# Ledger of designs, part 14: VHH binders against Integrator complex subunit 15 (IntS15)

Target 1, 373 residues: Integrator complex subunit 15 (IntS15), of Drosophila melanogaster (Fruit fly) (q9vpf9)
Amino acid sequence: MSMSIDSNKLLLRKGDMKLDNYPTCAVEALTRLETLIASRNKQNMVMQIISEFIFLERTPKDGDVRKSQALPISQMNLFQEFQLIIALIEYFSRPGRDATRNAIFLSLFGSHLTPQRSKLLSRLISTAVSGSVAPLLSSAGTWMQQVGCKTPLSLEVAQNIVSDFISYSRKTPEQLKQLPMVGPHFAANFMVAVADLYLNEQRSPTLNPPPDALLDTITEWMMENPTLCQASQQPLVLPAGAIAMPFTTPLAGLLRWVVLAPLVSNRSAYSNLHLSLLRALQQLVSSGESTALPSQDLMQIVKSLQSYCARLAESKTDPQADAAYQKCMERFAQAVQIALSSNCITNQIQLLCLLESLPPHKLMKIVIEAHKK
Key: E = the ipSAE of ESMFold2; O = the ipSAE of OpenDDE; V2 = 0.75 times the mean of E and O plus 0.25 times the DockQ between their complexes.

## First folded at step 4 (VHH)

Design k15 (from c01 with S31D G100F; framework vhh_4orz_3)
Fold by ESMFold2-Fast, scan of step 4:
Structure k15 (fold): chain B 373 residues (1-373), chain A 119 residues (1-119)
Amino acid sequence: as target 1 above (373 residues)
Amino acid sequence: EVQLVESGGGLVQAGGSLRLFCAASGFTFSDYAMAWLRQAPGKRREWVALISSGGSTDYADSVKDRFTISRDNAKNTVSLQMNSLKPEDTAIYFCAKDYFDYFRSLDYWGQGTQVTVSS
């Protein structure tokens, strides 16, 4: 690799900076990264500095017949993990250029996290939520967008927020009430992630459903902050070779979740969330903003319902399953009616044809006929 | 829902000892790391001791070799044995579940337990 990497390591350990004086070496490393992150040809040096001086990672030696891979292993004890969290909170609280802060955050927690870094990231974000650390939450939101809001990494972050502030919080979800104001980008991406987390039964055990308090919190967020539905992708300044992931809107993700929810639950909290989403959608349509619910997202909901119906056709008909499907269609028809009333849906004819391919539903048939002619 | 109730504080002379207790409820205690932190008048909150779900312990340099943290998973309690107390140990002591409560305002914490060390 590069001879300059070893030279930089020597420079980083000079003066007041010592590897065994943690977290001083991590703080010094973060300062050095501010200069290096802007250089297109320094990505490998940035990663080595992060691994060695921030996360105290050590590559295992292959001196025997060892079966382990040569992946770096963190040497941090519990106190050092906590010291790093405080150092990162203090660092990301500094005023400065968002692009540099985001680039450093993306380099720290990238798309290929070790379990140790993933655990630390979750603790860091939970601490930032507790402390209302807006700049860090902004970087976390950008990170979720970059790695993808429906990836295992983002879903794990979402699950930890639910655990820390909903399931096991010292207070009611009051700790989360300010999140849309303190970290709107993070709140928006969290909603995308959590909707996918609970929609995907493989990610959340069927015996562990989402808490009512979570649904109530999101309902309140949507009622008080309808503009979270308009969360747009921010331009990112990324390290050489990195590509920004497409952003999924919160409204589209949440709508898909509540429309399909009757297949697994009859809880009133879902109905309340659904109504808050219809209200938000109506307000966006009335203001001329229809981009929060693209036709492609509506067509994906159709495909999910088609998959469910195909599975039922392979099995014996169940009256409970039919009732669940009818409730899904009722919620979906209400959303489709509001979306189509905007006259801004692209590929409307294709969408209407797809909707007609679903098993009959009285309200949906009325909606289709109203917009077909 | 989560409740943490601290007790055991008091007035003690320099060189003395105190044992603090934290009774936890509302979560699966054995699954979480527990911590003791303190806040003296006019100072920032300071972590003093940590104990993992598995029983591994770590201490701030200022209290190392003087304080011992322990847990009883059967009783859902975490304890802090404080020996060789110094006037600078005077603070309100709080127990915490993991890291995420550290930066919350004091109104999100319980009353804690007051430790006063006279010279």
Scores: ipSAE 0.012, ipTM 0.482, lowest interface PAE 7.4, mean pLDDT 77

Design k16 (framework vhh_3k1k_2)
Fold by ESMFold2-Fast, scan of step 4:
Structure k16 (fold): chain B 373 residues (1-373), chain A 120 residues (1-120)
Amino acid sequence: as target 1 above (373 residues)
Amino acid sequence: QVQLVESGGALVQPGGSLRLSCAASGFTFSSYAMAWYRQAPGKEREWVALISGSGGSTSYEDSVKGRFTISRDDARNTVYLQMNSLKPEDTAVYYCAKDYWDYFRSLDYWGQGTQVTVSS
C-alpha cells in the first residue's frame, strides 16, 4: 500500500500495525526512504520517522524513562522481527546502486542503534552469512568502516558471529569458510574487530586466546585470500556527504595475535598465520602502502611484552632464557624489519627506543642496530 | 636472477656432523652478508647463523652456538655451515639467504633448501 509521510507517522503513533500487514508496509517505507535519499533536499527528520516506522518504534511517554535519556521504544514481537529480517534480505538483494544500498543501511543502523536494533542487526548479518547474501554483507562491511571497526557496535557484531558460527557449531560452516569470497570487505572488517577481542591487554590483564576454531578459520582465510589485508584500503562507495573513517586493515591486530600467542598457546596455526601475515605485509609495502603497520599498534605490542617481562621478574625467571619470549621476539623482529626497511613506520626513533627497553633478543638486536642513526 | 642453491643435507645419527653449502649467483657475493635459516615441518622459520661480507664477524642462534660454524669462500661464491654434535631437534630444511634483509623482504628469493634429518 502506497502511503504518505503523515500516514506513516499516524500508524507509528497509534501502534495500528497488524501482523498480517507487516512486513509489506516496512518494504513500502524502505522504497520511500530510497526516494528521499535520492532527493536534493535534506529531510533528515522525515528519514528518521520512516526508519522508526520500519522498526515499529515510538517515542517514550513521560512514564517510561527520564526525558533526557529517552531512546525510541521497540514495539516489535518476535514474529515481526523475523519477518523484517526476511524483508531486509530480500530488499538488499534487489538490483540497484551500491551507494543507495549503503545509504539505506547506514540510515537504518548508523544513527538510531537502540539495543533492539543492535540485536536485529546482529541477527540480520548472521542470516546474511548463512545465506551468502553478498550485497547485504557489502553494505554491512561499509557500515563497520563508517562507524569504526573497533567500536562497541562493531565488536558486538563480531562477537555474535563468533557465537553463532564458532562457539555453537560443532564444525565450521561452509558459508563462513567462503565469507572472504562472498563479502571480502565484511570479512576484512570482521577480522579487524575480532582481533581486538582476543590477545589484547587493553581489554583484559590476562591474555585470552581466540577459540581454536576461530583461529583455524582466520588462518585458512589468510592463507587462501592474501588480499584480505588490502580490502579495507580500497575506496568504498559511501553515501553522498558521508565522511570516510580512516582505512584500517586486519594486519596489525593479527600481528599482535601471532607475536603474543607464544605466551599462552603452542598451536601450530599461529605459525601458519604468521607466515601469511609476513607475505601480506610484504605485498602491502611493495605497493607503497605506508600505513601497513601503524606505530601506535606496534608500541602496544611492546607494552604487552613489557608487562609479561615484569611478571617474569616477579617469578625470578630470566626473560632472555624464556622460550616463549624468544619466539615472540623472533616473530616481532621479522615484521618490524620489513616495516622499518620500507620507511613506513612514523616516528621510528620512538619505536626503536621502546624496543631497546625490552630484554635483548639476537635477531631484534640486529634489526635495531641496522636502523639506529 | 638472484639464485641460491643449497646442498649437503642428509640423514645422520645424533652426535654426527654435516657440512652444508650454498652456491650464490646473480649478485656481487663479497659485498653482502650471508645467513642460514631453518624450518621444521609445520614450524616457523628460525635464524641459525650470519657471516659479514668481510667474513670478519659471525653470529649464531644460542641453541647452535659452539656446535655450528658459518664460513664463506668469496672466490667460489659459496657460504658454508659446518654442523657438529647434531641433535634430533636440528632436523629441518635449511635455507641460505642474502643478508638478513632478504629474510624479511623477499621470501620469494629463498632457494629449494636442503633437508637435514637427525635420527637413529
Scores: ipSAE 0.000, ipTM 0.113, lowest interface PAE 24.9, mean pLDDT 78

Design k18 (from c01 with D58Y G100M S105A; framework vhh_4orz_3; at its last look DockQ between E and O 0.39; V2 from the best seeds 0.00; counts 0 for: pae E 7.1 > 2)
Fold by ESMFold2-Fast, scan of step 4:
Structure k18 (fold): chain B 373 residues (1-373), chain A 119 residues (1-119)
Amino acid sequence: as target 1 above (373 residues)
Amino acid sequence: EVQLVESGGGLVQAGGSLRLFCAASGFTFSSYAMAWLRQAPGKRREWVALISSGGSTYYADSVKDRFTISRDNAKNTVSLQMNSLKPEDTAIYFCAKDYMDYFRALDYWGQGTQVTVSS
């Protein structure tokens, strides 16, 4: 007997949906969601249909109201998960409006994911990368923007892409070489997520540093598709009623990562990535069409370096730590010089004051003095 | 570099048997589910068998009770034992890592093992 049908017999009868023919009932449910999702008043019904007919989830039916309700239990076996992934990719590949696909994707995988749905989402996205499924990658990119590119949800997606495609590769796989062309929005948001993932892991205990193949892949992406470095060049098609989360550019995220990298390791792959970012930034400045680069991102790098210096002042002097700081400042000064030469930096005076608060560095001092005029 | 190399295909008469092999390298084999897919000329790609990392097996209705999927984690190998073969089983057979390879572009499916069942 199906446990998940007990409270929704009316929905099953109305739709002729049968749990016995999975994944057909999931496909039928997705089609019904296309009409229901346009009505805000039907969101509870949408969530119920998704839980029962798509993910086969059952909420334990004990009548006790406790501080938190018991978590839904998934009744999906591995074969049904496989069938659902195939059905979802086929569904999202059908002709249709981006707004509808994005609304359905967000409803399936919103911000409050169960562990089972989170695992399935990661497998779904990896399958879409492997198969170059552009419509699904577009919806996934929009989803990352909606839930936030630096949230645990987006970081888990990024980590799974690294694990599935990069960790065992000597060079960029063909599927990843095409990713900026097939799913530019997803590629851009992946870069934001992965930069934050490894910045956080550098501070936390980690058993796995970023693979050189990851840095090389991103370097190739930036060299071949420099427009990926800017959010304004990534079109977003948001579902009706969705609230846009704050977006960080890939350039800002990647730059912070490579500038701070010497504090943890000295690897040539980081230097290559840094040079590709400087080249992309120079191209944007030289075009004369670039929007004002928010100084907030540069100021966050200053704050990170200030925190590092404060820790060094508390502890003993380490010549290696000083050399690491000097390398960070060299990379940072080069980026700041290009950014300030754009004449489009907001809050330039505040940025210059913060830069002056850092321990002296010869190149940075020259950059600051040149732009006080 | 992830690599899957299929072998064991051939020509067989209806009612006969074949055993397919997949040699895997470039990833932690024991951590992933493995699948066998097939594609006949002019037809859509079809899933035929799946084996979990824990050894649970699943089959398409068209091959259930005739095919058996197995794995050897020590040798990084997946096998598909095909019994009571029918002309409808004629296809190129592909090994796949988890769900990831199901929608892989057809040009990447150039590797595989041809099974031809005569009647």
Scores: ipSAE 0.329, ipTM 0.720, lowest interface PAE 4.0, mean pLDDT 80
Fold by OpenDDE, look of step 8:
Parts: sequence; C-alpha cells; structure tokens
Structure k18 (fold): chain B 373 residues (1-373), chain A 119 residues (1-119)
Amino acid sequence: as target 1 above (373 residues)
Amino acid sequence: EVQLVESGGGLVQAGGSLRLFCAASGFTFSSYAMAWLRQAPGKRREWVALISSGGSTYYADSVKDRFTISRDNAKNTVSLQMNSLKPEDTAIYFCAKDYMDYFRALDYWGQGTQVTVSS
C-alpha cells in the first residue's frame, strides 16, 4: 500500500517529460496538470509545464532573467497550433470533474497570456462553438466570467465569434443558433461581451449598430429563451480556495441596444428584442436577485440621450417633436418601470435624478413620479 | 515563507479617504496577481479589488470609481486608495495573493487592517 504514494511523486518530476513528440507531450502535460492543479504549492510548476510542454514557449536565454520582461515566445507552428486545438477539444470532452477542467482552462489562459495564446484561445472557442463542444464551452463561460466579460480578452473572443459566424457567413450557422442550448453560460456571457461592442459611445464616438445577422440571432435567442440572461448567474464550479468573480448579465447592454436603436435604425428586430427584454426583466423579479441592472449602465444610456438632445438643441429641434427621441424614451421608460418595480436596480435615486434631467416624456414622467415617493 | 502585512486602516468619516498598503515577501511578487478583500461583521468575505501581474485592474461594483488598486513591483507592495468612503465600507481589509492570474485562487492573505467609516 506504501508503493502508491511514491509513484505519485515520480509523476511530478518535470524531468520525465519529453518534448520530442508533439502533441503527445501536450496531452501528457494536461494529464499531469490534473494532479498538480489541486496543490497550492506547485503552481509555479504548473505554469512551467504549461509554458514548456503545451505552448512550447522558450524564455530568451539572455543572462539577466530578472530584467527581461520579454514575453515568452512560442515556437509553435501553425500545424502544431491546430494539433493543440484538437487535442484540447478531445481533452475537455473526456469525462472528468468540472472543477478540474475549469481550473486547467483558467491555468492555460489565465496567466501571462501572450498574443499567441490569445489567438489560440479565440480559435479554440470558435471551434468549440462549431463543434458544439459543451464541456469546453462551459469552461469558456467560466473563464469569461473570471476574467471579466467586458475585458479586452473577452471582447476579442466575442469579436472573433462575430467574425467567424456572422461576418463571413451568408447565413447564420446552425451551431451558433444552438449555442444557448449547448452552452447557456457561455452564451449569456458572450451576449454581455457582444452587447458592449455595439451602440456604445464609450467605445466609439459614433453609435455603431450590430450587424443585422447578429441582432437577429440575439433577438431569436432572447425570444426563445427568456431565462437565458439568468444563465450568467449560475454558480461557478471552481477549485477549492478560488473566489468567483461577480457575474454580469446581458440585460443592461441589450437594453442600451434597444433604447438607442431608434437613433440609428428602424429595424423591427429591435422591437422584438425590447419585448423579450421586458419579459426577461419580469422573470428576474421572481428569482429575487436584485443586481441584474447596474445603475451605472443605465446612467450611460441617459448620457447618450443627453448628448443626442444637445445635438437637437443645436439644430433648434424640439425633442418633443423628435420621433426617434420619443421612441427611445418610451422603450427606456417601460424597462425602467419593470426594473424599479422588481428592485433590480442599484442606486435608484441617483438614476431617477438623472432621468429627470432629460427632456420630458409622458411615460417616463409617470415612472419617475411613481418611484420618487 | 509568504508574508503579507497590511497597514493604513483606521477610523474615517463618511466621504473621507484612506490608503491601504500591503507589503509582500517570500515569493516572486511580480508574477502574481494581488487582491484586496474585505469582511464586514457577520458578512462573508468579499473581494474588493484585484490587480493582475500585468497591471490589469478589476473592481467590485460596490467600490467601482471610488477605489483604486495599484502595485509597485520594485517595492513588492500593493495599495488600495479608497475615496468617498461609506459606512458600508466598514470592514477588515485583507491583502491576498492570487497564485494564478484570473484563476482567483487565493492561497495567502494577511492579518488584515480594520477600516471603520463613521456616519
């Protein structure tokens, strides 16, 4: 019985791994990581194994290791990258513990992410979407939450998906349409990221609408599954000692889309999306979760509307006579009414004050008066 | 041995400011993400702010735009500038080491420093 403990020690020696056979060495490395990832004291070793045997990264031998902030350079060729993607898909498709899988995924793409690793991640996720690889997408959803859905890394992943499935496709692939069913957590977090990319004045001085096919896809998702936005609230399966990062729902970003859309588009899809959002908001009321709509995100919408009204003023146009503004306010008021009634908005007083700063709208006025009491 | 020593806590009035410091030793500081956590009486420990090894910063919604986390790799220190403090910010604040960026697996934290915000 004493022999089993010694065999585990032998498996942990970096010296036993051979680089001579890629991707076999990568797969072996992943297997070894399963045992090492649980050990808090072996994290440096984990990172070294990942760098050396999975991503084939070499640290520049130049003598002063301390000074060379130089990112490790991967020696992987395009074929090896492809092999790695396939190997990872296979690996994550194996039966195993979700916590371990998520830990490995986070270890692969969580620390010291080089541009090459980032690109590989995007390709990996796109491949997972194409192949409907549920376990990998689950890990990706967890990853996206841990790193933040609106971070540059998450946005890059989202943009890559949009590029692969929307921009280069005449028709939205069935695999993307099925994403909410295959990976609901990832789908929800993807929606957070993609919502942040469009109709966002913080990112662009101009309100850039989403591609039509993307809008239609998101709208369909929301219409078919009003609880999809709640998928972002799923508890993360993380290893012991890990802290889950707060979740972000796609509701605020999508609300921004539908509220600001009248300024740039007359597509009926936005009306459908708006209706779906209202339904989703109503469903949240039943779950008792109060943090679905950060006030800051709603304030951003108000700021955009303020800016628009300022432009109207410059053109001597009355906002009361502007059909676009009126439609924006109508959609906004309806959503705010539901959200306030459900106590889903943080810092409600501040939001109400800010809403009062906008040119008057009949419905919004009613909503504000009803809740300032 | 990994050591994290927090300082800078105290009593402050609502609307006031404090700056917390954490001195780290016993590990390669520049290779790890650092975090500030807080625990209010009767509440669970929650993360407040995190700074990655690459310098990316993350904040809890409750402290966003009020708190700023920074690090000095040359001095092995992490700081938390807290502005516009509220009574709800009253807690013991802990400096924590994240052994993997974005993994958010904390393996070490200090003894903490008390922050009390009076109304």
Scores: ipSAE 0.278, ipTM 0.684, lowest interface PAE 1.8, mean pLDDT 88
Fold by ESMFold2, look of step 10:
Structure k18 (fold): chain B 373 residues (1-373), chain A 119 residues (1-119)
Amino acid sequence: as target 1 above (373 residues)
Amino acid sequence: EVQLVESGGGLVQAGGSLRLFCAASGFTFSSYAMAWLRQAPGKRREWVALISSGGSTYYADSVKDRFTISRDNAKNTVSLQMNSLKPEDTAIYFCAKDYMDYFRALDYWGQGTQVTVSS
């Protein structure tokens, strides 16, 4: 049985949806959005359907209406939030095209988010990790790349996962340990985000190491999943007209962890992680991949080492006699050697000049001299 | 309704610099990502640079480290600083508005401004 154009107009009008059937009206809205999404002339209708029938929001009625940028006010209670999370998990678990699921996910969470939507997103993703919901995690991986792995939204999701599965758990759940197998793209993007949260002087005045259980989990992921860093490099499945944002690999951020770790930790997991990172770099070289390490990220490592050496100078300690500094430089030199030999670093001349500013290290000196010519 | 007006194009010698501007109207400018596209004669349209509503910037590999996109939400303008210009940068440059802030499907563009780089 076929439907006429007039029947489709009736099915597409917003007034036919019924709020008293929550969460059923949200599920109906999601289905209707599949036919409306990415339409050039229906953007406002899409936004209103999402706001009114999925997130149960209303336009603010009080205050200064001259500020037209006021965000909608959520009317959802905790029970409705739970119902929506379950409905979304079920919707994304349905058979269907990846491009459609990704378009819906981005429409829900890729625009100007209210605080309520941001909190619901974090809960949804953590629930999907707990349930090993592969299709939803695939869409979350695409989402994280499109909004940027280091943006406040992505960092909030990453912090929530650390809270739920590391900080408030006696034992790391198997679902987190299995994440690279269930959602490799999301796991890779999660590693980019979480690497930015720790051992990063741009975010904290001190070099705060990751929680031990998180470090162990990331190290096991890297050892047991040799191609995980390549998962972030796969082409995105997006609807026609969409532009894929640049991917980010976790290599630079995790390299910062292992290079700076001797300044704050003696945990042997960092040595295992370092070896896994060197193998991952070598594998990318063998695959002929273009630049995988932005020079700006590597320059941040140099800045942190410079700051440490300045503190050594204040205490009249020779960096060449400082065991922690020497270990940092050995790890850094090993990684830089592999990356330079394969042209995996952007703007390498600038990086080499900055590396020369550090107190001398035998292996690093050899690496610099080999590549200045 | 939505209007994007590009300016700042012209003839520039290889190695030179040029700044493009885009004046936007007819929508809440601060809520949308903005982008620059270009189309050389006989070539497909290609993406050049994008700036999110929050100010995060993204660049095509061919222009990385030479071009800088910026925005001024008070003036509703987007600019593109182009340094170290090459003959292959010769194209019509279009300002574009993202369909939704984080959904990178460019929806509207202006008439464009011609940039010609002599060898």
Scores: ipSAE 0.049, ipTM 0.554, lowest interface PAE 7.1, mean pLDDT 82
ESMFold2, look of step 5: ipSAE 0.005; ipTM 0.411
ESMFold2 (binder alone), look of step 5: mean pLDDT 83; pTM 0.854
OpenDDE, look of step 5: ipSAE 0.249; ipTM 0.672
ESMFold2, look of step 8: ipSAE 0.016; ipTM 0.504
ESMFold2 (binder alone), look of step 8: mean pLDDT 83; pTM 0.848
ESMFold2 (binder alone), look of step 10: mean pLDDT 84; pTM 0.852
OpenDDE, look of step 10: ipSAE 0.270; ipTM 0.679

Design k19 (framework vhh_3k1k_2)
Fold by ESMFold2-Fast, scan of step 4:
Structure k19 (fold): chain B 373 residues (1-373), chain A 120 residues (1-120)
Amino acid sequence: as target 1 above (373 residues)
Amino acid sequence: QVQLVESGGALVQPGGSLRLSCAASGFTFSSYAMSWYRQAPGKEREWVAGISGSGGSTYYEDSVKGRFTISRDDARNTVYLQMNSLKPEDTAVYYCAKDYGDYFRSLDYWGQGTQVTVSS
């Protein structure tokens, strides 16, 4: 059968639903999608139903090309947006197949994510965190992996969680305390995304530490849930024929936090997080060709330290006398030693050569020499 | 607006090699995972290879594992697919894709593709 859009069949199916009974038409559309999602040849029908009956989107007039191709605009008022969030919470709380829920979630928020849908997604996920809606958080975790945990989409979700529960919330971060138990895959992918936002020279020329409450929350998660990083390695539950995007663990990003933290902060929480990461590294499971701690991510930490040492040289400061650099290297050497001993780093020779280019540190030199063969 | 421009496709004999390139613009390239897909005549689009936003992780379909290598150059906003030991079954239009929640192998943000033909 042709994979081309079938406008005649789409028009016939649209006649089965009534737009003037919102949110009932959205609920009926979600149920209809359970059947349509099984057929990839009907993907255009799925997208049209989502746009018209769930998000109430308007397409611009045909032939109006005064600007770049116009995007759909939602006609929903604030009350209808609230009704949709409630309907989605109820839908994803229903007993059913995880593959179907994940397929529907990906269809709602994957391929046609307008600014309005992004805003609704963030509100939906925050509501699910507050309400401990485990099936929805599971689908959100799958969505983050499918779109990429470090993409602007995933980063926006992470920023909104930080905003809602850390920065601007009238409530304590305690609302996040149970997240690793309720939605471990989402919690792990959230940590991948949020780790990228702070202490990262790729995001900012200055190494900006995370807010204290966020650091404390993640540190407590890691201390109380020793296997949390492994949640990102769980196989995705997707419908037949769907392609699973690669997983990543929060280990590399959080390791960057604890290694680079002494350059900007003296908070004791980093020491606790460091110890929890060492414990997590000892429990790493390498499966087939997958590695939980890529050498390229560790090489980025080396580059940040090289940049720091170049700035010290400009100010005529000896790195070996710099307390912050010594602490960075101590933590980095401990983590590298454990990771190398567990065979969790691939292409280690290039990493070891790059580490050797850093100003000498006694423990790191011992680690390098021990593994140079 | 997101733009992806694939290049490097050609006619090659079985056992030959090709390097495909995809030049990206309109988004923060280094923040996104990138994938290569292909579509042979009469077949559905299939995922071929993917590379994480950090460049640290690569994944391949079993049929191309060991023969194809995906890589990226974030300074040039380019993703590459090095194809070795090409087989007639590799004949397809190859597409660069921004990973965007691709349950349906989405048409969103895909380029025009580049034709690879493996034939005598």
Scores: ipSAE 0.000, ipTM 0.143, lowest interface PAE 19.2, mean pLDDT 79

Design k20 (from c01, 18 letters changed; framework vhh_7sr4_2)
Fold by ESMFold2-Fast, scan of step 4:
Structure k20 (fold): chain B 373 residues (1-373), chain A 119 residues (1-119)
Amino acid sequence: as target 1 above (373 residues)
Amino acid sequence: EVKLVESGGGLVQPGGSLRLSCAASGFTFSSYAMGWYRQTPGKQRDLVADISSGGSTKYGDSVKGRFTISRDNTKNTVYLQMNSLKPEDTAVYYCAKDYFDYFRSLDYWGQGTQVTVSS
């Protein structure tokens, strides 16, 4: 049998979908979205299908302004949530075009999620990490870049992975160790998010360090995969006409970890991570401008060091605290020197002025003078 | 480190009853949903029953009305009361903290507890 297919015959017709059997209706909806998602005039239908047949959400039914402003209410029970996770894993494991898969993932889990969809997203991603589901992790990596790696949604995903695989794991997950090889884009974006959760003054004035197992895992990732932070290794595959969000690297966040770590920790893993970051910086292609290590992120590290020095001036002087500060400045100076030499810092003049405001350090003074005009 | 220890399985006649127990440690038990899974050799693992941190329960269609899941937060234990057992209920039963570990390799789940319903 041979049939000519009109594009209109591939569109979902109103009334063809039924809620009679879950998760069958969700699976069929995902398949039909492959055709509809490329159509500009069907975008409202795409969102309605996702809400009604995939997430089982009740939408407001009449034109009352108060009802029109109500958030969708999930009708899913825990069994249906489990069935949906399995269906999504199976769907994103199918052979297909990356752009279509990424468009569907972004449509399911956009930037303004209900609590129920946020919970399902975190469980889906943890399941994909556990199962090494490379195509789904690729789509999740693109999703994190598009919504922003440091947004509340991305931070919640990162925190749930730490909880599932580091803090409350029943067994050491080999899949987490292999994540940079299975899903490098997701691994890089996960590192951007998770680096923001620890050794960050904006989140905790006590500079809480990462769990030992997390630090060891990330250190091993960086040592074994020195190109993981390169933009060219992490292509962003989007549908035609989509606006690409700027690429970010975990370099700035991990640099904050190694620079501030001596203030709260003496673990050798930070020295290994520091050396891996220096190697990554050296391997970046030299250019007149770069966003790989934004000056704003480095200036936040300076501010954290200023806060630490101010607290020391208010309290008793400790020789161990002085030694810790010297170690912070040694690591910071080495990274700044390589980054400036590799053209990885934009707007360096403001950064150099802030660095001059810190208590004197021999190597940092040499670095500042070498790059001062 | 999450540790789950299943017990209470055994051999019963059709129509009989068994009570399975899962002793949990290494996490804040009262904050997590707990579930029971079962697997027969050669078949995929099935979710049998689930209980939320708030005590809300859900059951697979094949066991609804016959099995009851419950929890004791003071003992960090989840239970599965199995009544009116059928030969089709014969399986190894596993306890899990949430379902995100479903796709982990078989060796992750340990030995579980064997339930055999024979005539």
Scores: ipSAE 0.006, ipTM 0.383, lowest interface PAE 9.6, mean pLDDT 79

